# Designs tried in a protein design chat: VH-VL binders against Probable nicotinate-nucleotide adenylyltransferase (nadD). Part 29

Target 1, 199 residues: Probable nicotinate-nucleotide adenylyltransferase (nadD), of Chloroherpeton thalassium (b3qyz5)
Amino acid sequence: MKKIALFGGSFDPPHYGHFALCTLTRELFSPEKIILSISKNPLKGSANAPEAHQLAMAKLMAEELGKTGPVFEVSDWELRRAGFSYTIETLRHFHAIEPNAELLLCIGEDNYQIFEKWKAYQEILQLAHLVVFARSGTQGEQQSSRIIPPERYTWVQLDLPLSSSDLRREIAEGQDWQAKMPSSIAAHIAAHRLYQNEK
Below, E stands for the ipSAE of ESMFold2; O stands for the ipSAE of OpenDDE; V2 stands for 0.75 times the mean of E and O plus 0.25 times the DockQ between their complexes.

## First folded at step 13 (VH-VL; framework fv_fasinumab)

Design W6 (from V2 with heavy chain G99A, light chain R31N; at its last look DockQ between E and O 0.78; V2 from the best seeds 0.70)
Fold by OpenDDE, look of step 13:
Structure W6 (fold): chain C 199 residues (1-199), chain A 120 residues (1-120), chain B 107 residues (1-107)
Amino acid sequence: as target 1 above (199 residues)
Amino acid sequence: QVQLVQSGAEVKKPGASVKVSCKVSGYTLTELSIHWVRQAPGKGLEWMGGFEPEWGETIYAQKFQGRVTMTEDTSTDTAYMELTSLRSEDTAVYYCATASGSWPYYFDYWGQGTLVTVSS
Amino acid sequence: DIQMTQSPSSLSASAGDRVTITCRASQGISNYLGWYQQKPGKAPKRLIYDASSLQSGVPSRFSGSGSGTEFTLTISSLQPEDLASYYCLQYDSYPFTFGQGTKVEIK
C-alpha cells in the first residue's frame, strides 16, 4: 500500500527544522509523497507573512526537499477554505482523493499529548497513522496516550531547536537567521521584506 | 470534578470596560478550554469566544471582535473576559464554560454566571 | 456562520406527556450537536452531546436523535422538575451557535 505523509502548519517561515522532519519521514516510511498542507494563521498581524508569501515559501521548501529525493507537494486546500480547518477535515479531503493510500499524519509531541482533545480524534486514528516527533530527553514515550493504540503511532526522537516564531523575531531584530533556512527562502524573505517591524 | 467560580456582579456606565474572572479548580487551567457565553435578560444563550486546543488559539465571535479580550493566568488558574466600550445591550449574565476530557466535551461545566449591568 | 433554528419557542404540557424539541441547522453539522437544560436562575446544564449521547447523571427519559441538519430532543415522560428552557448548540465549527431556546412549562 502506498503511503502519503502529511505535515500541517503555517511554515511561517519554513526552516531547516521542517526540512529535517520531512527528510527523516522519507527515510523512515518511504512515502510516495509528502504533502505540506498550509494552514491559515489566526495571527494576521504584521509579525506574520501574508498567506501568499507563506505559500510561496512552502513551495520553495518543497523544491529544496525535492532536490534530495521524491516527492514533496504543497497543498493550499486549507487556505482556500473559510476559517480554520480541523485536522480531520484535512484527512477526509486527502482520503477522498487517495482512498487507497495509507495516510501518515506527522505531529509534534505537544499535540500528541492533547490528541484526545482534537475534533474526531478517533476517526483521525482510523484514517491515519500518527508519526510523533518528540524532542530528545523527554519521557514522552513513557507517557503514552491512553487513547492511541501503540500500533497506530510511531515515536520519533528528534531535537528541533528551531522555531518559526523565533525566526520571525530574529528577522525583525536583524539577527543572524539566514543560515537557519534554505538560501532560496532567505532570499524571498529579504526581497519582500517579510517579518519586519513597522517603524 | 471541575469547578468554575466567577467574580461578582458589576454595574458599569456606557463606554466603560468590565473584566470578569473565572477561577478553575479540580483541574488546572492548562488542562481546560475556557469559553464564554452570555445571556441577556429573558433572552437566549450567545457564544462569545473560547480557546480551541487543536489550534492553540482563542477564537472570538465576530460580533465581539475588537471589543473583547480573553486571557488566562495559569499561575492562579484564572481566566478573564474583558469587554470594552460597553453598551446597554451588553447587559447580561456572562458565563464561563469549560470543555474537559476527550472530544466531544463542549460544554460540560459552567460557572455560576456574572451579571453585568450597563446603565446610565 | 451556521444558524440553528429551534422549535417551538415555548410549549406547555402535562406531567407524563411526551415532549419533542427540534433544531435545524443551516448546513450539515454531522452529529456535533449538544442539548442544554437551563432552569430559572441557574447556569445551563448539558443533557446530550454528540447528538444522541446522554450526559452522565441525566435521566433516561431524555434522548437525542438526528444528524446532518435535523436534530430532536425528546422527553419521553415529562416530569415537574423538567420545567426549564432548553437550547441546542452546534460545535461543528466556529462560531459556535445556539438555538433560540424552548421554554417548557408544566400544566
Scores: ipSAE 0.777, ipTM 0.873, lowest interface PAE 0.7, mean pLDDT 92
Fold by ESMFold2, look of step 13:
Formats: C-alpha cells, sequence, structure tokens
Structure W6 (fold): chain C 199 residues (1-199), chain A 120 residues (1-120), chain B 107 residues (1-107)
C-alpha cells in the first residue's frame, strides 16, 4: 500500500529532535512521502518567528533530511487557511489529494493520551493510522486504549530531549543553541535575528 | 460524581481585579477541559474562554483578550479565572464548566456560579 | 464569529402544550449544537448535544432537530417544572457562542 506520513508542527525552530522523528519514520514505515505540514499558531507572540520564516526553516529541514532521497515535502496549506487548524481538516485535504494512499498521522504520546478530545477524532481514525512517538520509560503494550483500537495505531519509542520552546528562550538569552540544529538553520536564525527579545 | 465548586461572591470597585476559583472533585483536572461562562443579571450566557486540548492552549474570547487570564493548578485540581480592570458591566455570575468525555460533549458539568458585583 | 439567533425571546404556554424554540446560525455548523436549560437561580443543564442526542436523565418530552444553520428544540408536553430559560450553544468553532435565550413561562 502507498504510504504517506504527516508531521504537523510549527517547526519554530526546527531542531535535531524533529530530525530524529522524521528519520525514524522513514526507516520504520518506508513511506513514499513524508509531509511536513506547518501548523498555524493562533497564539503566536513576539517570541515566535513570523510564518514566512517558519516556512523557510521547514524547507531547510526538508532539504537536510532529503540528502539520501527526496521523500520529504513541506506543505503550507494550514498556513494559507484562516483561523485555527484542526487535524481533521488537514487529513481531509490530503485524503482528497491522495485518496488511494494510507495516511500515517504522526503524533506525540501526550496527544495520544487525549486523542478522544480532538475534533472529529472518529473520522481521523477512518482516514489515518496513528504513529505514536512515546518518550522513554513507556511501553506500547502498556499504553493500550479502549477508545483507539490496537490495529489503528503503532507505538514507537523515541527519546526527544529537545524543545522548540526551550530553544526560543535559549536563543533570546544568548545561550549555546547552535549545536542543537543543522548549521543551515542556525545561520538562517542568526541572519534574520529571529527569537531576539523573548519575554 | 464530578463536582465543580467555585469560590464565594465578590464585591469590587471599578478598576480592581477578581480571581475566581473552581475546584474539581470526582475527576482530576487533567481529565477535563475547563471553560468559563458569565451571565450578567437578567441577561444571557456569554462564553469567555477555555482550554482547547488539541492545541494545548487556552483560547480567550476577543472581548476579554488582555483582561482575562485562565490558569490551572493540577496539584490541587483547581482552575482559576482572573479578570482585571473591572467595569460595572462586568457585574455577572461567573461559571466554570467542563467538557468531559470524548468530543463533542460540551458542557456537561457546571459550577454553582460566583457572583461578582462591580460598583462604586 | 458565528452568531446564534434564537427565537422567540420569550413565550408563555399552558401545561401540556407543545413548545418549539429555534436557533439559526450565521454560517453552517454541521450538527455541533447543544441545548441548555437554566432554571431560576441555578447553573445551566445540558439537555441535547449534537443537535438531536438526548442527554442521559433528561425526559423524553425534550427533543432536538436540525443541522447546518437551522435548529429546533421541542417540548412535546410542557410541564410546570420546565419553567426556565433555554439556550442553544454552537461548538463548531471558537469563539463558542450562545443564543440570546428563550424564557419559557407557564400560564
Amino acid sequence: as target 1 above (199 residues)
Amino acid sequence: QVQLVQSGAEVKKPGASVKVSCKVSGYTLTELSIHWVRQAPGKGLEWMGGFEPEWGETIYAQKFQGRVTMTEDTSTDTAYMELTSLRSEDTAVYYCATASGSWPYYFDYWGQGTLVTVSS
Amino acid sequence: DIQMTQSPSSLSASAGDRVTITCRASQGISNYLGWYQQKPGKAPKRLIYDASSLQSGVPSRFSGSGSGTEFTLTISSLQPEDLASYYCLQYDSYPFTFGQGTKVEIK
């Protein structure tokens, strides 16, 4: 079956944690495409990069990831929409583009734990298979849910030691942040003075 | 069963602030999404804001943006709503209400309400 | 913002009467609408969710219908304890918005 993996996020900024997730997904599931879908942040403040820079950095991320094959794409579809982004709307969009593909929706463990609270979560399960990235110290077998049938998700262990929120603060404070991302992205941040003056 | 118990009535002067508490029992706060709704005397219900679990963020109605802050203390299972720069038109009963269970079950549990009176 | 227009603003009816309250949304909201009852001095209580699903413990004389932009709450046989104000709520998108309310009086 043709597989298309979806990663939603602001990538604000991208970091090696994002790279680890995407690389592991490529190796475990061999999708034909991996789409980095840039989400709209309705609560964006002065500590966040403008949307155009988020898009530029996501494209740099996709270029770095794609050095061994052009399977990565960036989508700005969520950014072009008015208002808040719901995952169900994004899935309907990609399903319409690729109706014969299996969509893999890549989410973190925290989102899995509250997945039944997401708008139209039952339709999400009809449109996509969940790939759940769990922090170290949890097991997929111990994390079974009565709401989500076990055939509708795959549990993947991955330690994610990096946070975009922490990085934004570290950049604003002048801490050692450049080693946490590829040099092309660090250069973009520095050249455009992004994340300065975080409150 | 789930109980939402709010702090007592408040009388405030214009320009002051008020902080209303909402203590959850029978559930933990992490199992719920707390929203706040107010009702001026003799008037209808007005949504002020609440937690959106998909985004992990609190959404405020634009009318209150900049004057309202909604917070949670999971160690005490208590939600708070603080409204600043009070005006006489802020006189109302303030309710906490919760979305429990799976989408789309809003709002199946309500606090008893807290009357806030703003007058000189 | 999605405006919810509720009618009538008030009504007076006898016990046993069939009562109908309507809400119109300013744009389509699918079936993401709830109906709430508020008795004097009390917090609201959910009667109907998803436009037509009856909340557990609510008497079967209450029913809801509609989708898209037009919605109706019906009380098939009004009882004295139904004296209350009734509100619709849309939860399709933020900000969530209530109708202005319908006050139901018993003659």
Scores: ipSAE 0.556, ipTM 0.767, lowest interface PAE 1.3, mean pLDDT 87
ESMFold2 (binder alone), look of step 13: mean pLDDT 90; pTM 0.932

## First folded at step 14 (VH-VL; framework fv_fasinumab)

Design X1 (from W1 with light chain S30D; at its last look DockQ between E and O 0.77; V2 from the best seeds 0.74)
Fold by ESMFold2, look of step 14:
Structure X1 (fold): chain C 199 residues (1-199), chain A 120 residues (1-120), chain B 107 residues (1-107)
Amino acid sequence: as target 1 above (199 residues)
Amino acid sequence: QVQLVQSGAEVKKPGASVKVSCKVSGYTLTELSIHWVRQAPGKGLEWMGGFEPEWGETIYAQKFQGRVTMTEDTSTDTAYMELTSLRSEDTAVYYCATGSGSWPYYFDYWGQGTLVTVSS
Amino acid sequence: DIQMTQSPSSLSASAGDRVTITCRASQGIDNYLGWYQQKPGKAPKRLIYDASSLQSGVPSRFSGSGSGTEFTLTISSLQPEDLASYYCLQYDSYPFTFGQGTKVEIK
């Protein structure tokens, strides 16, 4: 059965944490396609990159990841929607495009803990298998929810202490940030003076 | 069993502000998503705003944007709604509302309401 | 913003009557609609969620139907305790919006 993995995020900026998650997903699940779905944040402040640059950096991320296997794609579908969008809407979109594929929805542990509060979460579980990335030492059986059956998710431990929010601050403050991402992305940030509140 | 207990009625003059509290018991505030709904006397229900857990953001109805602030104090399990620059048409009963379960959790628990009167 | 148009604004019926209240959304909202009952001087109570799912503890004389843009709340046999105002709420997208309400009176 064809598998398509979905990573949602703003990738603002991308970093080696994102790369590790994507690479591990490729190796663990062998999906035919991994889609980097760029999330819209209509409340973004001046500390965020413009959406055109978020898209450009996500494409650089996909290109770098694709050097060892051309399964990575970028989707701007969420960016084109008005306001915030719900994950269920993104899943319906990709299900309509690929109705015969198994969708793997890749989420962080924090979102797993509140997953039952997500809009239409039961339909999400019908449309997709959850892949939950956790940084804690607690395994999936210790994190099991009575609401989410264990056959509907896979627990993946990957302790990566990298955050786009921290990186945006570090870039603005002139900290050493270039080593936390591939050089092509660091060069893009520097060339366009992103995350420095440019006028 | 969730209980939402709101602060008492208030009388305000135009241009003032009001801050209504909503004390949660039976659950911790962090387990809930608090929304605020108001109702002018003899009128219908009007959603003002609330916390969306999927996005981790408080969303305000545009009508109140710039005048309303919704905050939470997890140390006291108390939510607050503050409305500034009050007008006579802001006279209403203000409710906090939430749900304890999974989606859709809107709105199976309601506070008793707080009457705010804005007059002359 | 999704406007919710509720009708009628009020109605008067006898005990035992079948009562029907409708709610129309200005755009499709799938089944993301709730029905609320508010008795005089009280906070609202949820009767129906997801257009047709009955809230626990709500009498079976209440039912909901519809999807997309047209929704109906039915009280199959009106009881004296059903004297209240009834509201629909869409929760498909922010801002959430209520219908204008329907006041149900007992003759």
Scores: ipSAE 0.643, ipTM 0.821, lowest interface PAE 1.3, mean pLDDT 88
Fold by OpenDDE, look of step 14:
Structure X1 (fold): chain C 199 residues (1-199), chain A 120 residues (1-120), chain B 107 residues (1-107)
Amino acid sequence: as target 1 above (199 residues)
Amino acid sequence: QVQLVQSGAEVKKPGASVKVSCKVSGYTLTELSIHWVRQAPGKGLEWMGGFEPEWGETIYAQKFQGRVTMTEDTSTDTAYMELTSLRSEDTAVYYCATGSGSWPYYFDYWGQGTLVTVSS
Amino acid sequence: DIQMTQSPSSLSASAGDRVTITCRASQGIDNYLGWYQQKPGKAPKRLIYDASSLQSGVPSRFSGSGSGTEFTLTISSLQPEDLASYYCLQYDSYPFTFGQGTKVEIK
C-alpha cells in the first residue's frame, strides 16, 4: 500500500534534527512521499519567523532532503485556512486527496504523551498510523499511552538534541548556529535577519 | 476531581489593570488546560482565551488581544489572567475553567468566578 | 469566527413540561458542541458534551441531539430546580463561542 508520511509543525527554523527524523522515516517506512505541513502560529509578533519565511525555509528543507530521497512536499494548506488547524483536519484533508494511501503521522514523544488531549484523537488513530519519535534512553515506551493501541503506533528511538526554540535563542544571541542546519536555510535566515531581538 | 478557586472581587478605575488568580487543586496545573470566560452583568458567557495542548500555546480571543495576558505558576498551581486598560464594559464576572479528561474536556470544571467592577 | 445562534432567548414553562432549546452554528462543527446550565449567582455547569453525551451526574431528563449546524437541548420533564440560563458552546475551532443563552423560567 502506498504510504505518505506527514510531519506537522512550524519548522521554525528547520534543523538537522528534522532532517534526521525525515531520513529515518524514509528508511523505516519507505513512503512514496513525505509531506511537511506548515502550521500557523497562534501568536504573531513572537520570536517566530513570519509565515512566509517559515514556508520558504520548509521548501528549502524539502529541496535539501529531496537530493537523497523520495519526494518531499511542503504543504501550506494549514496556512491558507482561516484560523488554526487541528491535526485531525489536516489528516482529513490529505486522506481526501489520497484516499488509497496509508497516512503516517509523525509526532514527538511529548505529543504522544498528551495525545488523548488532541482533538478527535480517536479519529486520528483511524486515519493514520502514528510514528512516535522518542529520545534514546527514555522509558517512554514503557510509559505508553493506555489510549493508543500498540498496533496503531510505531515507537522510534532517536536522539534529537536540537530544537527550534534553542536555535531561535542562539540566533538572537549571535551564537554559533549555522552548522545546525543546511547552508541554504542558514543563508535565508541571515539574509532576512530572522529571529533577531527586537530593539 | 479538579477544584478551581479564584481570587476575590476587584474594584478598578478605568485605565487600570486587574489580575485574577485561579488556584488549581486535585490535579497539577501542568496537567490541565486553563481557559477564561467572562460574563457581564445580565449578559451571556464570553470566551476570552485559553491553552490549547495540541498546539502548546495560549490562544486569545481577538477582542482581547494585546490587552489580556494569561500566565501560569506551576510551582503554586495557579493560573492568572491579567486584563489591562480596563473599561466600564469590562465589568463582569470572570471564570477560569478547565477539564481533566480526554478530549473533549471543555469545560467540566469551573472556578467560582471573580467579579471585576470597573467604575470611575 | 463561528457564530452560535441560540433560541429562544427566554421561555416560561410549567413543571413537567418538555422544553427544547436550539443552537445553530454558522458553519459545520460536527458534534463539537456542549451545553451548560447556569443557575443564578453560580458558575456554569456542563450538562452535555459532544452534542449528545450526558455529563456524569446530570439527570437523564437532559439530552442533547444534533450535528453539523443544528443542535438541540431537551429537558423531557422540567423540574423546579431547572430554573437557570442555558448556553451552548462550540469548541470545533478557536475562538470558542457561546450561544446567547436561554433563560428558563418555571411557571
Scores: ipSAE 0.818, ipTM 0.915, lowest interface PAE 0.7, mean pLDDT 93
ESMFold2 (binder alone), look of step 14: mean pLDDT 90; pTM 0.932

Design X2 (from W1 with heavy chain S102T; at its last look DockQ between E and O 0.74; V2 from the best seeds 0.73)
Fold by ESMFold2, look of step 14:
Structure X2 (fold): chain C 199 residues (1-199), chain A 120 residues (1-120), chain B 107 residues (1-107)
Amino acid sequence: as target 1 above (199 residues)
Amino acid sequence: QVQLVQSGAEVKKPGASVKVSCKVSGYTLTELSIHWVRQAPGKGLEWMGGFEPEWGETIYAQKFQGRVTMTEDTSTDTAYMELTSLRSEDTAVYYCATGSGTWPYYFDYWGQGTLVTVSS
Amino acid sequence: DIQMTQSPSSLSASAGDRVTITCRASQGISNYLGWYQQKPGKAPKRLIYDASSLQSGVPSRFSGSGSGTEFTLTISSLQPEDLASYYCLQYDSYPFTFGQGTKVEIK
């Protein structure tokens, strides 16, 4: 069956952790398409890049990832909506576009641990198979065996010591940040002085 | 089963602040999404704000934005709601509320309420 | 913001009567609506979630129906202990909003 993987995130900024997740997903599941869905944060402040730059950097990430296989796309659908987007709304959107595809929803373990609190989580499970990324030594079955059927998720261990929040702080403080992302993205950040707050 | 126990009644002057506590037992605070609802005397229920677990953000009703802060202390499993610049119109019973279940968890567990009186 | 309009604002009925309370949303909220009972001096108690799902431990005389913009709470046979105010809550989108309430009195 045709598989489409969805990665939601602000990619603010993208980094090699995102690359590792996307590459591993391609290797493990062989999806026909991997969609980088840009999340909207209406509460964003000066420490975040403007949405246009988040979109531009996500496109650079997709371009870099695509050099080893052109399965990556960027979606701005969530950005075009008012306010925060619920995952169920995003899944309904892509299901309508690709009704014959199996959707793979890629999430971190922290989100999986609270997944049953997500809006319409039961419909999410009908529309998508969860791909849960966790740190080494963490086991999802221990934490969610009561509610989520085991056939509805795949547990993937990958220890990623990178975060966009840490990177935003490191860029603002002039710390070592450029080596944590592809040079095209680092150049974009530098050229536009992103994450350089005045305080 | 989750239990929510709130701090006692308070009397405040206009312009002061109040901080209402909500202690959680039966679950850890990190397992819950605490929301705050108030009720003026003889009036209906009014949602003030709460934590949205899918977004990882606290959302405040616009009329309280800038005057309300909702915080949590996981070491004591206690949630707090602080309201500043109090007015007589803020006289109300303040409730914390949540649920321990699945979506939709709004709101099968409530604190007993905290009367805050803003006078003279 | 989504406005929730309850009707009636109050009602008085005899024990055994069938009672209905309606709630209208200013825009579609699917089935993301709860019904709450509040007895005098007490915290609210959830009766119904997702428009029609009965909370565990709530008597079967309570039922909910509706979707989209129009919702109904029904008490099939009113009991003396049902004296309370009843509120709907929409949780489709922030800010969450309650209806203004319906006071039910037993005559």
Scores: ipSAE 0.641, ipTM 0.812, lowest interface PAE 1.3, mean pLDDT 88
Fold by OpenDDE, look of step 14:
Structure X2 (fold): chain C 199 residues (1-199), chain A 120 residues (1-120), chain B 107 residues (1-107)
Amino acid sequence: as target 1 above (199 residues)
Amino acid sequence: QVQLVQSGAEVKKPGASVKVSCKVSGYTLTELSIHWVRQAPGKGLEWMGGFEPEWGETIYAQKFQGRVTMTEDTSTDTAYMELTSLRSEDTAVYYCATGSGTWPYYFDYWGQGTLVTVSS
Amino acid sequence: DIQMTQSPSSLSASAGDRVTITCRASQGISNYLGWYQQKPGKAPKRLIYDASSLQSGVPSRFSGSGSGTEFTLTISSLQPEDLASYYCLQYDSYPFTFGQGTKVEIK
């Protein structure tokens, strides 16, 4: 069966941690394509980049990933919608487009731990197989036998030392951050002076 | 079960600010999503804002954006709602509300309400 | 924003009567609708969630139905203690919105 992997989030900014997740997903599941779905940020103007730049950076990420693997697509569907989108809505959208594809919803352990608080989480489990990325050494897997049937998720151990929030801080503080992402993305951030402290 | 205990009634002048507290017990604040709802005298319920766990963010009603701030002190399991630039029409009973368990959890637990009176 | 139109605004009925309150959404909200009871001077209390699920501890005379844009709260046999205002709430999307409310009086 055709598989499509979905990554939701802000990717603000994208970093090699995200690349590792996508690469590992490719290796484990051999999806036909991986879709990066860019989410709206409920809070404008904090330390986040404008949506247009988030989208641009996501496209650069997809381009970079596409050099070594399957087709990576960036979806701005959530950005084009009025208001904010729940994951179930995103899944319904892509299921409608690809009704014969198995959807793989890729999430972090943090989200997995609160999955029962997600809108229509049961329907999500019906529409998609969960791919849960967790840090090595966590007890998350042992605690996973909560509400999600074992056959509906795959637990993937992966240490991700990078975070977008840390990167935003590093950029604002003028620390070394460029090596934590592709040069194309770093160049974009520099060119547009993203994540700078407001004076 | 969850219990929400709010701070006492407030009387404020126009232009002032008010900060209402909501102390949580039974569960930790980190386990809950606190929302705020107000009700003007003799009027209906109005959602003001609240935390959405799926997004990890507090969402505010547009009507109150820029004037309302919802914060939490996890060390004391207390949620706060601050409303600035008070007007007479802000006179209302303000409720904190939350839910526990699986989605949907809106709103099976309510505070007792805090009357805020704005008058000259 | 999703508008919730609740009707009637008020009603008066006798004990034992069947009471129906309606809530209409300006757009489809699936079954993401709750019903709340508020007695005078008290905080609201959830009666129904997900359009038709009865909250634990709520009398069985309360029931909810509907999906999409039309929803109904029914009290099969009105009791004196049911004197209250009732509100629907959609939680399909932000901002959450309440109906205008229905004041139920007992004759």
Scores: ipSAE 0.807, ipTM 0.904, lowest interface PAE 0.7, mean pLDDT 93
ESMFold2 (binder alone), look of step 14: mean pLDDT 90; pTM 0.931

Design X3 (from W1 with heavy chain S33A; at its last look DockQ between E and O 0.76; V2 from the best seeds 0.72)
Fold by ESMFold2, look of step 14:
Structure X3 (fold): chain C 199 residues (1-199), chain A 120 residues (1-120), chain B 107 residues (1-107)
Amino acid sequence: as target 1 above (199 residues)
Amino acid sequence: QVQLVQSGAEVKKPGASVKVSCKVSGYTLTELAIHWVRQAPGKGLEWMGGFEPEWGETIYAQKFQGRVTMTEDTSTDTAYMELTSLRSEDTAVYYCATGSGSWPYYFDYWGQGTLVTVSS
Amino acid sequence: DIQMTQSPSSLSASAGDRVTITCRASQGISNYLGWYQQKPGKAPKRLIYDASSLQSGVPSRFSGSGSGTEFTLTISSLQPEDLASYYCLQYDSYPFTFGQGTKVEIK
């Protein structure tokens, strides 16, 4: 069965944490395609990059990832929608496009812990297999879900603690941020003065 | 089993603010998504806002945008709703509500309600 | 915003009567609708979720039906303890919205 992996996020900005997640997913699951699905948060303020720059940086990320295995693409489907999008809507969209594919939905551990409260979570599990990324030091604290069947998720450990929110703050404050992302993305941020003077 | 206990009734003057508390027991606050609903005397239920677990954000009804803030203190398992610039039409019973189950968890557990009276 | 229109606004019926309450959405909401009962001076109580699923502990005389834009709550045999106001709630999209309510009185 062919596999298509989905990574949702604003990538605001992208960083090596995103890179590591995507690379590990490629190696573990050998999907035919990995889709970076750009989402928006309509509650974001001026401290966030404009949507056009979020899309541009996600494309740079996909370009960097593609150097070692060109299976990456970017989707702006969620970005074109008004307001927040529910994950079930995104999965229905990609299922309609690729009805014969197994969808891998890549989420963080924080989202896994409250996943059963997500809209239509049972349908999400029918449409997709969860890939749950957990940080080091939480593996021994994993609690099996009574509700999510074990065959519907895969637990993956990743030891690189990076955050787009921390990076936005670090860029605004003039701290060392360039080493936390590919140089093409750092150059884009600098050239367009993104995340600076956010007062 | 979830139990939601709210702070007591309050009387306020126009222009003041009120902060209603909602103490959770039987679960931790991080396991729940708290929403706030109000009911003016003789009127129906009105959703004010709440936490959306999927987005990790608090969503406010447009009518209250700029006047309402919903916060949580996980160390005390207490949720708060603060409404500012009070008007007489804000006189209502304010409820916190949530659910302990999976989606759709809306709203099988309710606090007892807090009457806020706004009068000059 | 999705407007939820409830009818009737009030009704009076005898014990044993079949009672229906209708809720109409201004746009399609699939089956993402709940029914709530509120007795005088009390917090609301969920009766029905996902349009037709009965909450545990709720008497089987309550039932829900519908999808899309039109939904019905039915009380098959009205009991004296069913004196309450009834509300529908859509949770398809934010902002969540309640119907205006239906006050049910026993003759």
Scores: ipSAE 0.620, ipTM 0.814, lowest interface PAE 1.4, mean pLDDT 88
Fold by OpenDDE, look of step 14:
Structure X3 (fold): chain C 199 residues (1-199), chain A 120 residues (1-120), chain B 107 residues (1-107)
Amino acid sequence: as target 1 above (199 residues)
Amino acid sequence: QVQLVQSGAEVKKPGASVKVSCKVSGYTLTELAIHWVRQAPGKGLEWMGGFEPEWGETIYAQKFQGRVTMTEDTSTDTAYMELTSLRSEDTAVYYCATGSGSWPYYFDYWGQGTLVTVSS
Amino acid sequence: DIQMTQSPSSLSASAGDRVTITCRASQGISNYLGWYQQKPGKAPKRLIYDASSLQSGVPSRFSGSGSGTEFTLTISSLQPEDLASYYCLQYDSYPFTFGQGTKVEIK
């Protein structure tokens, strides 16, 4: 069956941690394509990049990833919608356009731990197989979910020391951050002076 | 079960600010999503804002954006709602509300309400 | 924003009567609708969630139905203790919105 992997989030900014997740997903599941779904930022005026730049950086990420593997697509569907989107809505959207594909929803352990708090989480489990990325050394794998049947998720151990929030801080503080992402993305951030502190 | 205990009644002048507290017990604040709802005297319920776990962010009603701030002190398991630039129309009973179960959990538990009176 | 139009604004009925309150959403909200009871001077209490699921501890005379844009709360046999205002709430999307409320009086 055709598989499509979905990564949701802000990717603000994208970093090699995201690349590692995507690469590992490709290796483990051999999806036909990986879709980066860019979510809206509910906090206007925050240290986050404008949506247009988030989208641009995501596209750069997709281009870089595409050099070594299957097609990466960036979706702005969530950005084009009024208001904010729930994951179930995103899944319904992609299921509608790819009804014969198995959807792989890629999430972090943090989200996995609060999955029962997600809108229509039961329907999510029907529409998608969860790929849960957890940090090494956590006992998360040993903890069976009370909510998610074992056959509905795959636990993947991966240490990801990078975070977008840390990067935003580092950029604002003028620390060494460029090596934590592709040069194309770093150049974009520099060119547009993203994540600078407003004085 | 969850218990929400709110701070006492407030009387404020127009232009002032009010900060209402909501102390959580039974569960930790980090386990809950606190929302705020107000009700003007003799009027209906109005959602003001609240935390959305799926997004990890607090969402405010547009009507109150820029004037309301919802914060949490996890060390004391207390949620706060601050409303600035008070007007007479802000006179209302303010409620904190939450749920402890799986989605949907809106709203299993309510505070007792805090009357805020804005008068010159 | 999703508007919730609740009707009627008030009603008076006798004990034992069947009472129906309606909420209409300005757009489809699936079954993401709750019903709340508020007695005078008290905080609201959830009666129904997901349009038709009865909250634990709520009498079975309360029931909810509907999906999409039309929803109803039914009290099969009105009791004196049911004197209250009732509100619907959509939680399909932010901002959450309540109906205008229905004041139920007992003759």
Scores: ipSAE 0.802, ipTM 0.896, lowest interface PAE 0.7, mean pLDDT 93
ESMFold2 (binder alone), look of step 14: mean pLDDT 90; pTM 0.933

